# VHH binders against q93235, part 8

Target 1, 248 residues: q93235
Amino acid sequence: IFMKTLDPKVPRFYGKGTIIGVNPGVGYQPWLKERPDSTLIKYNLRDQKSYKAYLEQMKTYLTKYDSNATETRECGAGDSNDDLEKNPDALPCRFDLSVFDKGCSEKSDFGYKSGKPCVIISLNRLIGWRPTDYQENSVPEEVKDRYKAGSIAINCRGATNVDQEHIGKVTYMPSNGIDGRYYPYVFTKGYQQPIAMVKFDTIPRNKLVIVECRAYALNIEHDISSRLGMVYFEVMVEDKPVEEKKEL
Key: E = the ipSAE of ESMFold2; O = the ipSAE of OpenDDE; V2 = 0.75 times the mean of E and O plus 0.25 times the DockQ between their complexes.

## First folded at step 1 (VHH)

Design s05 (framework vhh_surovatamig_d1; at its last look DockQ between E and O 0.26; V2 from the best seeds 0.00; counts 0 for: pae E 6.9 > 2)
Fold by ESMFold2, look of step 2:
Structure s05 (fold): chain B 248 residues (1-248), chain A 122 residues (1-122)
Amino acid sequence: as target 1 above (248 residues)
Amino acid sequence: EVQLVESGGGLVQPGGSLRLSCAASGFTFSNYWMSWVRQAPGKGLEWVATIKEDGSEKDYVDSVKGRFTISRDNAKKSLYLQMNSLRAEDTAVYYCASGEYDFWSGYTFDYRGQGTLVTVSS
């Protein structure tokens, strides 16, 4: 069965912030279908059961990138999905998960085991949309040192001054964000949605951190009221003794 | 397998009308928002209209507002597009579309039919 919408602006209206608008929404994983009203990622480092659901959600989400030699093609430098708009037989670019092998893969439990949880950042599939580059002098300060033309940069920060003091070191994978070669999406069978991951390397223990992540391209607008171009979630990594005896 | 079959396209004069139909099978039709998208010759896909699973909410691209009406019949598993006051720029292949719901990304358009051609010319 399909989950009900929790965002009143998605999918109930035409315009910015919807799958059918001109401005992409930003999503994250892991989001647990069992707790659809919650954006909280909370677990205890000392209790594997407390983060098992997040690992399963990450693994399930990523299965769509398993090998697909007959429905995708390899894309190198200079390649893109541009042909998909005019050639119904063209194959979409294959998205390679190996960029995440340095701490955001199944081998490392996506960072949860080490207290450095990874979060997937994605843009919704707007038909025909593709990123527009900033001019060099107009790149936002938050992403200026990581921005590359042809890409969508990602930046995550603490939602308040207190959260910003707590969020710690953040690693972006890839550092430039999402490569634009995977755009546009045009209903192509086998299309592989590009993603980035953010690893929270030094997030504090036993403290709630509210995180705001934004996607950056010239044609991505940001609006806090409508949550355009951004996503919020909370992270709480606990480090507590496992409770074994609660009823006697 | 999900199947969507469009019909009702054809040649019409400017100012004319057409009614497109889409027959759906292979999924629970009443659980999905449905959409029409179109592709003009040599151009990319353009979203046209979307309708909620129970028909209570509808939305359209600005260029067709007031001229096009999307509707559905869940008992017949059918989607419709009534197109009035047609213009040359409405010439396109029209596809009905549906897809899986992703909580944060909203609806995706992972399925489409083979399309039906609408040509508006004199």
Scores: ipSAE 0.052, ipTM 0.473, lowest interface PAE 6.9, mean pLDDT 81
Fold by ESMFold2-Fast, scan of step 1:
Structure s05 (fold): chain B 248 residues (1-248), chain A 122 residues (1-122)
Amino acid sequence: as target 1 above (248 residues)
Amino acid sequence: EVQLVESGGGLVQPGGSLRLSCAASGFTFSNYWMSWVRQAPGKGLEWVATIKEDGSEKDYVDSVKGRFTISRDNAKKSLYLQMNSLRAEDTAVYYCASGEYDFWSGYTFDYRGQGTLVTVSS
């Protein structure tokens, strides 16, 4: 539990938690570099211009997955990046963006036009880090139904009781979170950082909702002050008449 | 092409010192964060130290803090690791690595050399 005065305006984090295999920080998109002090995703459903920057940021972020097939390999169930530490010529697993085709793809404008916006959740790259499985009876209740051994479950909730009442239904893609086959992270040409998307299916109109997302694995501790294992952002989907502002 | 060539490894007794060097070519060295990463026999990769493009920021894994010093010379396109008070657990192949840092994505290791072996034994 952190008091409001202890919450960072923008998380400041550099050092071992970001680049060493200890405890990953959590990031999200769309975060606009033009507004680095803001974690607010705010737009008006009736004004396409109001969410264009978020769509462009999402598209720009996802271009990092447009890698040549020769620099990645197709991975099936049970595969992992374990061999990358033993053989630097081994290829990392290819991350398939088609898992987001259910309303969180570029074709669906990442849900923004329909008022069901999608947010990318990622873990900082920590060299040599990989998720450790919970024991079967020790999986936290909030991710129990979506936890898969070998993976990192994601859960997003309203930050306060009021926000939790307002946040509504949330859909996770992939449904079981971030697959462990993309770990451990090692510095390998063509490495594709795995991500998850969170879709806000029934977020209310004209209400600010403060969202807290956490990543879950046995070796992930949650500490917002250090940006470890969790992240905060705000969403406001407006449904208001648009007036053309004209004249200088 | 990007090339990183490490040197300076060898056999040393516990408590001894070694200085590793990394010569970089094929990229604008002064625009990249540089790191030292090691791999002990039979173990995975472990980050050791990082230095910002201009040398203004440095960070170390806790086990080497106060014993190792990272530095760079942008004019000579070289990275260094001064290792003092060496311990048996410091035995590893040491790699010079380059990359970029993004706040929301973390540090990306783009390139590494072939490594230099450091053996600490009595």
Scores: ipSAE 0.075, ipTM 0.507, lowest interface PAE 5.6, mean pLDDT 82
Fold by OpenDDE, look of step 2:
Formats: structure tokens, C-alpha cells, sequence
Structure s05 (fold): chain B 248 residues (1-248), chain A 122 residues (1-122)
């Protein structure tokens, strides 16, 4: 059932069983288009060439925020994209990328060079959708320490027990997850998709780690079978000597 | 610059038919999922139909199933919406929309045109 409301404060959902769906999907970057079937982020710390494609993908992804910046407005603490529903002439809020400056910016090679790779987490854009807050006593335990009303908390863990042992320390930027000020999604040219980054601070070397990241809001359902509200990818940070291919 | 230009809207009687067209430019049309969305007077935007880049997959909102057909011509960089058996509730501004589909995140809307008005009235 497609839920329609005249109240702009109520998210609009699309029917179950549709391509769009009613539950936001979770995506990640970097994902290389040249390897569409691969969800593996693999590179060698000793080989800059090995992670170049990932850096380029991250840069490309983030360039969109600069490209449409003139179609956005600065939003203060009391501002949000909620204004767009009230005022059709309002510009969407400019997303603040500075929140990623501590190790997940281009300046730091998004953590790849240092062996602490960053991954972008995002939700697909559902028209009119915004996160619904948990009640204080109903916040899931795994995000309780980082949860902020108005935001979408992110939590990443190892997919298996072995992966959980290997994933190590994970940092979330911002800690509260995706900032809700940038919701609801409004289908306008200047809209900037809110994102969060996950930094793997102590991921082991030369080991494959399967990562599961979940997004948390009251109106986000999690289902492993359908992968609702979550995303899987693999990370392998190698630390191996680079074999010089002898030019035959 | 991405441009989407809708056409084909107009006044039609209930039970009538219209064919909407969208001309796309500024991007590789054949690499993207395309959609139609609409906004009825006093209502918010709603999704209508989506088609895969190669046309092999299509989906519709329930209220238009069996009546509307989405199609595309990648060579012409054009998107179409054949609307049959139109109803008063189909009255809306119809927008062509480009988007991306990801295996994990699903379909995401990116750009839309200025829209074309469809009015269904006796």
C-alpha cells in the first residue's frame, strides 16, 4: 500500500513488492562500477595503485556536493529540510562534509593509505521519507550509546563470529550517524543526500572481513533475508610486498 | 547538465488516453533507470512507474497497473508513459525522473524535469 499523506511531516512510503519499496535501502561506497558484482574492498597498503580506484570513486561520489552547492542554503542548528515542505521556494540544506575531516576526508585518502579505510553509508532516497525517532527507552542496545533523536544511527559489525573478532574498532562519523536535518528527501535539483562514514581503525591485515552495516530508526526494518535496512561488504587490507612484474 | 523535458500532457476526458514523452540529455541515458512521478493538486509527489536501463524490468504503483505502460527508447534518449483508461484521480503534473539502482540500496531518484500537466475531467 502506497501511503499518502497531506501532512508533510509524515513520511510517504511506496507499496511493498515494488522496486521502490517502503523501507529505505542501505548503500555503501566505494563501489566500483567496473566490478559490479564485487562487494569487496581490497587493497595493499604497500601499493598505492591498488587503492587508487577506491579513492577516485570516493572523490567522484563526494564531488556532487560541490557541484550543486549553489542550489543549496546554509542551515543552522534550527534549520532542516523540513522547511522545504513548508516553503516550496526554500533551498535544501547544504550537507556539511567537514564532519569527515578526522581521517575520512580526501586529505587523508579516506583512511586507505593509513590502513584505516573509510566507507560511506547512505540510504536510498524515498520521496518524503524521514527517520522516525526511537523513544528513549526503545533505542536498540547496539546503538544506544551513540543514538541521537533526529538522526539515523549506523552500526557495523562482523557478519560472522570470526568476522566480528577481526573487524576491530570502528569509528562512526558523525558518531550519531546520518544527520536528520537533511530529511525529508525532497525531489529537488539541489538536494544533497545525507551520509555517514564508517572508519575501520584496527582492521587486521591480510584477512578478509565481512562487514554488516545496519541503519537505525524506528521506521527502518531489518531483515537479513531481504537485506532490508542493512548492507554487506567485504574489506581486505593487505600488507604485502609488491612484486615487480618483470617486463618480459 | 542533466536535462529532462516532459511533453504530452493535456486535458482528457475520463476513460481517455494520453502518451507522455520525456526527452533526456546531459547524461548517458541508456545507463540509468528512469521513472515517472506525479504530483496531484494539493498532494505530494508520488511514484508512478520505473523502468530498467535496458527496459527488461518495469514496475508500477498499484493504482495504475494495467492502465499505464512505461517504455523507453535509448537511441532517442526518450522515456514514455502510455496512459489508458484515465481517471480523475490521475490528474497531476507528471515528471520524468532519472535514477540509480543499487543492489543493496535499491532505486534512488536523482533528477526530474519541469513536468507536464495531465488533467482528467468531464
Amino acid sequence: as target 1 above (248 residues)
Amino acid sequence: EVQLVESGGGLVQPGGSLRLSCAASGFTFSNYWMSWVRQAPGKGLEWVATIKEDGSEKDYVDSVKGRFTISRDNAKKSLYLQMNSLRAEDTAVYYCASGEYDFWSGYTFDYRGQGTLVTVSS
Scores: ipSAE 0.282, ipTM 0.670, lowest interface PAE 1.9, mean pLDDT 88
ESMFold2 (binder alone), look of step 2: mean pLDDT 81; pTM 0.826

Design s06 (framework vhh_surovatamig_d1)
Fold by ESMFold2-Fast, scan of step 1:
Structure s06 (fold): chain B 248 residues (1-248), chain A 122 residues (1-122)
Amino acid sequence: as target 1 above (248 residues)
Amino acid sequence: EVQLVESGGGLVQPGGSLRLSCAASGFTFSSYEMSWVRQAPGKGLEWVATISSSGSTIDYVDSVKGRFTISRDNAKKSLYLQMNSLRAEDTAVYYCARDEFYSYGLDSMDYRGQGTLVTVSS
């Protein structure tokens, strides 16, 4: 007997042939725990119940940013978490959710009701990792207009040519991506993981769109086989009549 | 409230065995990949082992392969690490960790417990 019992769950990426800790992975939300093997975000604009779980997951994920002033500090331009490795009393930078107020906040239902859904993009925690700047002439074309030194640019595209035709306009918040002031990550009490949000402004109705998002910094490699520096998910915004319950 | 509570650590001689347990609460345990990670005194955090939500996919860091066994009981909401043939280099605080996705390292971990100390010394 040459057939082995297969586990239908495959590893999200392999570490074989790559050094763990060299390159961060990319994650997204909303990911629903009730459908752990699914990367599909699918809802019907005419059925509020169809997107309630996504809204609840977004709200739950963002509660980790309810900061205590004693455990975090305000960080302006030029500030960073560099002191966290050197000073045990240093406080991590507070992540400001108000940067998502342009259609990706809780008060806007994260764009779901308006058919402009927002998706959280984060880099997985890698102890001591910092983004390295591209030289000005080597910034990848797809992020060149939104790249800022010291930050990690995010770009989302349709995964295939057909998906790219359908994905439409995408807005990034913050526009320059994930700010480097929140790095390096260390296991410090009160640390707030920086995130970006991607808003799908003109995604078509009733079409499945496969999305590929990549994170950009000189020390982030994009490797499909290892799923490093990139993430895939699918979006389907339906606009279909809601079936009414039969009268009894 | 997500809670992960480790137990089973202690002092053991080289070549000995210990079984670590982790009790999970506040989330749907059977829907998450789980890991054991450790931190030796004065060192950084190191990934040790990961098990898929179903228990069918399991991976270990090379230094513990053949010596450690990760397992889970979804009905009891518990994660286990059976540690055999312990070495002085295995001395560390061991943490039960919840993962956002299946990973061969630390980068998927979103929650960890308070840890349990394992000391391997003659």
Scores: ipSAE 0.000, ipTM 0.141, lowest interface PAE 18.7, mean pLDDT 81

Design s07 (framework vhh_surovatamig_d1)
Fold by ESMFold2-Fast, scan of step 1:
Structure s07 (fold): chain B 248 residues (1-248), chain A 123 residues (1-123)
Amino acid sequence: as target 1 above (248 residues)
Amino acid sequence: EVQLVESGGGLVQPGGSLRLSCAASGFTFSSYAMSWVRQAPGKGLEWVATISYSGGSTDYVDSVKGRFTISRDNAKKSLYLQMNSLRAEDTAVYYCAREGTYYEILTGYFDYRGQGTLVTVSS
């Protein structure tokens, strides 16, 4: 009923639907609402119905990038969302889905039909957070060849030695990871969260592969026990007859 | 061809006990770690317990630790789950799974799994 007193210990900014913190968590898609406790992406190449839900979830997730040109702007290299803090009339950078046209677009059924499934990787929205660059010669070896200053590199590997033997070739889109021009996150209409996609080019059939994906920037801590700066999920691409004989 | 056949599920009262069995065939049972995973109505797959190839090491999800015991008999090619102090939250279809790899996460990881056996905990 009355205006509440602002406590200096309360964050000076807040947003509903945003995560408040200092180290971003990593999320992935497709994650099915019907199986909220599951991190398993499992489907049968011979049964389109087995992967339809994943395709629909991917399409639904990407619908937010179909926003009108009047709500976003095109950004080149060197642009940033920092301008949103300086100018309340500035528009957030438009995220271009065409970067996924290398086999991870809706036209390619996100690779599912061909047994090369694509997975979306995103960082949790932390208000005011931005990536900090690694120093020269301090870039982790696993992302060294794909690291770009101002960006967040993504690397996915098999979670154990066995999974690493099985995971095969992985393709990243964009190859240099998530571009920093989409940071800092600000709570504003039309904001488009940047994402990356990971394509599993040669994942084996009829084998479960546990995948660990990490996000790389100087100010992203990796902690296996608390899963900071990383995410786990499983991929199982089956190639089995749709109907099976039931026996004793 | 790998086959895993679960049995032993049924209706049991809260606080009761039940023993699940899994018969394995089509692979060298004694060379693989084995797990139990479950799926409750409306939920995703949850890893429950794992046992090493020799039976010398076991691991459990926290919610069943101290109540469930995983064991194996390599000579009989069988995996077991002794379930004590059962709760309504343990109601699920339980699956026997062969693991190629292992990691403790709410969602179970496995290479192959069987058809499942239903456990219903209700008074």
Scores: ipSAE 0.000, ipTM 0.110, lowest interface PAE 14.7, mean pLDDT 78

Design s08 (framework vhh_surovatamig_d1)
Fold by ESMFold2-Fast, scan of step 1:
Structure s08 (fold): chain B 248 residues (1-248), chain A 123 residues (1-123)
Amino acid sequence: as target 1 above (248 residues)
Amino acid sequence: EVQLVESGGGLVQPGGSLRLSCAASGFTFSDYAMSWVRQAPGKGLEWVATISGSGYSTDYVDSVKGRFTISRDNAKKSLYLQMNSLRAEDTAVYYCAKEYTSLWGDEIYFDYRGQGTLVTVSS
């Protein structure tokens, strides 16, 4: 009942249903280990040093998706990780980072330099969990146009009415969200967690925007107090003059 | 390199008891939550139980609550699973797993590198 029963190495809100396939929590990157209690992504467009840590964290997070890893297999249409549960010799599908080549790749500095920052969205890894499809007539309105059976749609909005007015245009990559072919989740050597990226195309300068992202599948309930199916973070893209440093 | 060595499996009759052990090395054992996961013949991998690094918090899958007890000895770098009132459906290869999580708590990742230990519950 009380989080004080957890030690420092156990994740917050770790309890029944957080490990095995009841309802996943949602995480985001870049999250900086040196600021573990902060959910703020804040940088100045005119100061490359201000976003360097976020770029390094993004690169570090994506290191697990090395396409040359021998513990993965190339998966085409119709392939999935379904065999990972039944066959201990099956290799997990290789996650293709090229789906992020529309402005959320390392080559584009994950959109940070252009003021269109990208954020990684992922689900908690629950052993054996897989998304359950909505009936066509029951898909929530906010993801209806981007929902694909077998996948987990992502929707990010401003957390308050003011934030929603400020958040602007948001692009999802892949457009259909987190690809369901990488489920069920089973830890095995080379397993590559599926992710989606969210690009903030027109977020305003010099304004703090509180963002709420939700993951959508029939078996995902949204409850932030239990950190289930949704996550909050803040974005502030500044456009401020940088004080010119004196030579030393 | 993380090394996990499971032992204690075997053939046991329904209603019997068995104690599994796992010897860990290559990491600071007391800093990490440890889990038991199992894979039954023809079934997927299933999480069974977890214990915090300090040993004060434990969690179990509903089907084993009251029957199984997870424990650890940090001085010996060992993890245990006491299995009582065993049922045919408990037949599986059991793996001990080091729990790896993001510091923000958004990912739970099990490292079960050992060969496992086979538990067969049969009359």
Scores: ipSAE 0.000, ipTM 0.159, lowest interface PAE 13.7, mean pLDDT 79

Design s09 (framework vhh_surovatamig_d1)
Fold by ESMFold2-Fast, scan of step 1:
Structure s09 (fold): chain B 248 residues (1-248), chain A 123 residues (1-123)
Amino acid sequence: as target 1 above (248 residues)
Amino acid sequence: EVQLVESGGGLVQPGGSLRLSCAASGFTFSSYSMSWVRQAPGKGLEWVATISSSGSYIDYVDSVKGRFTISRDNAKKSLYLQMNSLRAEDTAVYYCARDSLEYWSGTEYFQHRGQGTLVTVSS
């Protein structure tokens, strides 16, 4: 059992310009620990019990953002965690969950009840890592309208042509993706990992949709076999009678 | 799930040598870059060396360059650190660490490290 964190001035594990082992993996929620080999989010709109586990997992995951003013600070758009290297008294930026109040909050059952499920997207923590900006003319087309310098854009699509036909409208919160003010990551008590949410506004009923989400910054490469810069999961929103014997 | 077991630490005189080993299980070893990190008594974690998944890229902290050599054997799922010309300041617990984590968990970097092996350099 460890009861201390490292100092804010912990040396970087790699030098400036080193790219080895610094390409972040992408995580998603709800991932159920009871089904560790499954990436399937499947539930029936007519059966609240079918999505209870996903709601509990989302709530549990977000508990880490419960307010702790003594170990975090309010950060504006121009702030960053760069101060953590200079000052022993510097605190990491507090992550504000209110950005998800557009249908991806606990009050809205994270969209599950309305058939517009929300999925959390995060990057794995890499010591000293920060997003590197694209040059203005090199931003990938699929995120060009939502890219913000200093941040990580998120884009989710259907993994195949059939899935892309079925995925429907997708909403990103925040629209610019994961804000760079929460980087760089250093070993520190109270660090709040930034996240984005993706809402599936018009996903069809009774169809399995395979989703591919990618994170975009110049220093993020996309390789699912190495679990870097992208993630796959499946969504199936069913709308069928609860009485099982009717479907025999 | 992820398991890393270090070995090879011990007491050695200044100028001596030790070879650390790390046995990995519970994941596809050949798909991940691996690192050695250390923690000296009363100090924070210090990165020592990294090797890419293929072994084609290797990097070291300046204080060990020319003295330490990181290597891997993907067939044996093992990581190694050959330590030569050891100094008193190399005294630390050495940890084998996986650079990337399970992508669906979104968990801490170096979360998947072993229990460590103690290296003591003294006369």
Scores: ipSAE 0.000, ipTM 0.177, lowest interface PAE 12.5, mean pLDDT 78

Design s10 (framework vhh_surovatamig_d1)
Fold by ESMFold2-Fast, scan of step 1:
Structure s10 (fold): chain B 248 residues (1-248), chain A 122 residues (1-122)
Amino acid sequence: as target 1 above (248 residues)
Amino acid sequence: EVQLVESGGGLVQPGGSLRLSCAASGFTFSYYDMSWVRQAPGKGLEWVATISGSGGSTDYVDSVKGRFTISRDNAKKSLYLQMNSLRAEDTAVYYCARGPEWELLSDYFDYRGQGTLVTVSS
């Protein structure tokens, strides 16, 4: 018995000898790799040095979108990555960062300087996974006004009642969430992982806010212990005088 | 910046041995499970072996059990694959990959190196 010839973009085996790819985890940036145990985004508006590491991490993360035009293609509404599964010469859709030009670009220091920090939300890459649409009358209320068939809606809320009072207004980019044209994910050199950004427009000064973000599609289950379909992090935007520390 | 740099590949005759190495930087190496995955010419990716962050547990694809040994040195931030009794079907580009904290397949492909070519030929 010989093993089947597989598509070079799809893995054959993983753990226990089988392919696992049923539910994506959710990640966020800026997550500082030198502090992997910390989910806290904390900075002082009056101290540019306090948020420099977050800006550098955001910029570093986004360099993966500096793709060669010959390795990606322009995709309009209604396009999909279905061709990537059948044709190894097909090019993946280019992800356009200009959708973040409403205050979440490098030019705006990702909102940090203005006290409206932006956070990247992404789904972990599950090979062969694609979002499944909700039925028209079954879209969860919290994303109903921003849900688009074929896409993954994002919603961020305060994790507790106190956090929900403090989180304020949140802007989502793109407004309809992560577009399904970038799915299914296949392992290919030019693949660009789609992302969303969430901007905290009115987060209060000098208050710790615990944030829970969820990704919404029919085939996404929410389980924080496994980081499936949701993620949590904390934001604290301080507005405090920079204190002169005594030299040792 | 997460970087993984593989080395140790080459041309070897059937029945021979090779030791692959992977140097990791830009992350807390001991926190992550690490894997070796391979891609034979004209084929898809195949997971080969995984080792836990502590080194206390290992897992292998059936075709390499008893022939390959995965190991790590957390002080040196290095991952290794000792390959014995090599066969023609082991011919592939071998990639070092950061394994998932949650054992999700996607995380094996979030960070990988450039690969090292192993050719088993007479």
Scores: ipSAE 0.000, ipTM 0.179, lowest interface PAE 13.2, mean pLDDT 78

Design s11 (framework vhh_surovatamig_d1)
Fold by ESMFold2-Fast, scan of step 1:
Structure s11 (fold): chain B 248 residues (1-248), chain A 123 residues (1-123)
Amino acid sequence: as target 1 above (248 residues)
Amino acid sequence: EVQLVESGGGLVQPGGSLRLSCAASGFTFSSYAMSWVRQAPGKGLEWVATIDYSGGSTDYVDSVKGRFTISRDNAKKSLYLQMNSLRAEDTAVYYCAKHTEYIYGSLYEFDYRGQGTLVTVSS
């Protein structure tokens, strides 16, 4: 199983963040290359420099959706990437970032300046994988109000009882999760990986909150140790005075 | 330019064996995990096996466990798949696939495949 590398010239990674079997792993952004062992998103509202790296990482990650515009097509309701398996000349569906215009766009600094930070959630690309719909009566309670057949619902909660008390209101974009029209992935040039964003609307100041996000479809199992179908990260939004200049 | 060139496919009887090879160029082969993926006639792509950068860790889809062995030779920049006890269901075009560089967290996945080599299992 490809879990870790010990080569000092290759970045160390943890868990099953790559293709393993048929159950997708879940990833998040912003995850900073400068702190590869940390899943902590920590910044001070009074210090723009403290969140600049997160904004740059978000912008860098989203650049991939601009560069492939000519190698994609617009897909309406009922369209899908099903043709990609049969026709190597078919163009993949274009992913529309405008769904994040409600406080999670670059124009809004992804919510960081306002203390409502946004986090990107994505599934690892598994070749040929598609989400399988729940039966109508078997949709998990925590996503049933936001579940849509053909899509992957996302739900984020506080990882412990204390974290759940502190996490506050969470907004999902798109509200119904990741649309299945962007599946399957089959090595098509110009493929645009679908993503969701999670906005932390009322996260408290000066408190560490450990977050657990899960992806929901019938063929996604949740496994804590392997981080399959779920991901953990921590958020700390500080509101503290910036260090004052000292006389030399 | 990244290139992956597969070879070793052919016609074989059920129960037979084949060894697939993949020659890699245009990137630092020893720094990346590699996989074999396949596409049966009229079906989608299926992941078959993965090997880490060092060859120390491997994983397989359940249907081939105990029959297939993935291996690599970093000095020769080559990936291999030893296929034993072949079944009609193993008939497919087999592709060598390169994993993405581990960048910015959890999005370590495939970014390239070769043109493939056809394996036909029939009498």
Scores: ipSAE 0.011, ipTM 0.299, lowest interface PAE 9.3, mean pLDDT 81

Design s12 (framework vhh_surovatamig_d1)
Fold by ESMFold2-Fast, scan of step 1:
Structure s12 (fold): chain B 248 residues (1-248), chain A 125 residues (1-125)
Amino acid sequence: as target 1 above (248 residues)
Amino acid sequence: EVQLVESGGGLVQPGGSLRLSCAASGFTFSSYAMSWVRQAPGKGLEWVATISGSGGSTDYVDSVKGRFTISRDNAKKSLYLQMNSLRAEDTAVYYCARHKYYLSSWGTPYYFDYRGQGTLVTVSS
């Protein structure tokens, strides 16, 4: 073994995934371009203006799924994008946003108004990449009950002991994570990137919670310094009175 | 049971100094790299400084280089942050954090598995 010794600097906390190395990075939304150095999602339940930017960012992100019926196809169980690499006439699977109808849709203000905010989790596009299944007895414990062969399971936890005590109940949509039928990605006009949403059902009020989300498949390595297979962000849901001053 | 308890925060005037301490228990302290991280009002979490398990290597965020010094006493199981020439922008809750892996150097991926409850540093008036 003739490797040079490399000592990389300790990384800062990151909420934005990038494509580095052999497996995809993980990204999240809502990430606000006006605050590019911030991974903090912070709002006050009593002040609709405080979370309006997050709702608008979520809506903007999801507009890519609004239409292109002629450039996508319906995909059921057993379908996949496998033919996209070899058949120029193959249509990519259409991604169905109705899987988020249980509290993470636009109608529910993505849970923000009710103090159960939803966060989009996605894998960055890596040409030709597809998930590899775990053996049944090798599925990591934290996703064991929600793992589905052919898919990428998502798990979000508190980043430290304190955050794990505070994070509370988390709901995943779809429950089995990101379906593998949307892989592999190759450059095509109609491709719809699959996403999952994570809903924070019982996150405490007035407390900062540092969240770590990981994507799980046999060929996803978790490396924070390279931003592979995992992402960090912070959530703070405030419950504070809003005082309006009279304009004279 | 792993515990990290911060102390030493308080109100200080610009240009002043404070020394933060973190008392560790429940693990082999010398085997872990340790960090100070902070949360300024409205700005999210920022890494400040790291020290290797042996104390042989340290690093700092650019904004505190030359002003802050991280150190440790492995016999006392304590981590310290000496903060000099404090500025208003240093106002934050400061957290003592343990690196997740059994590491004494920078050469591997890091993220924190334990942090304390924090100590507030206010630099004002």
Scores: ipSAE 0.000, ipTM 0.435, lowest interface PAE 11.8, mean pLDDT 81

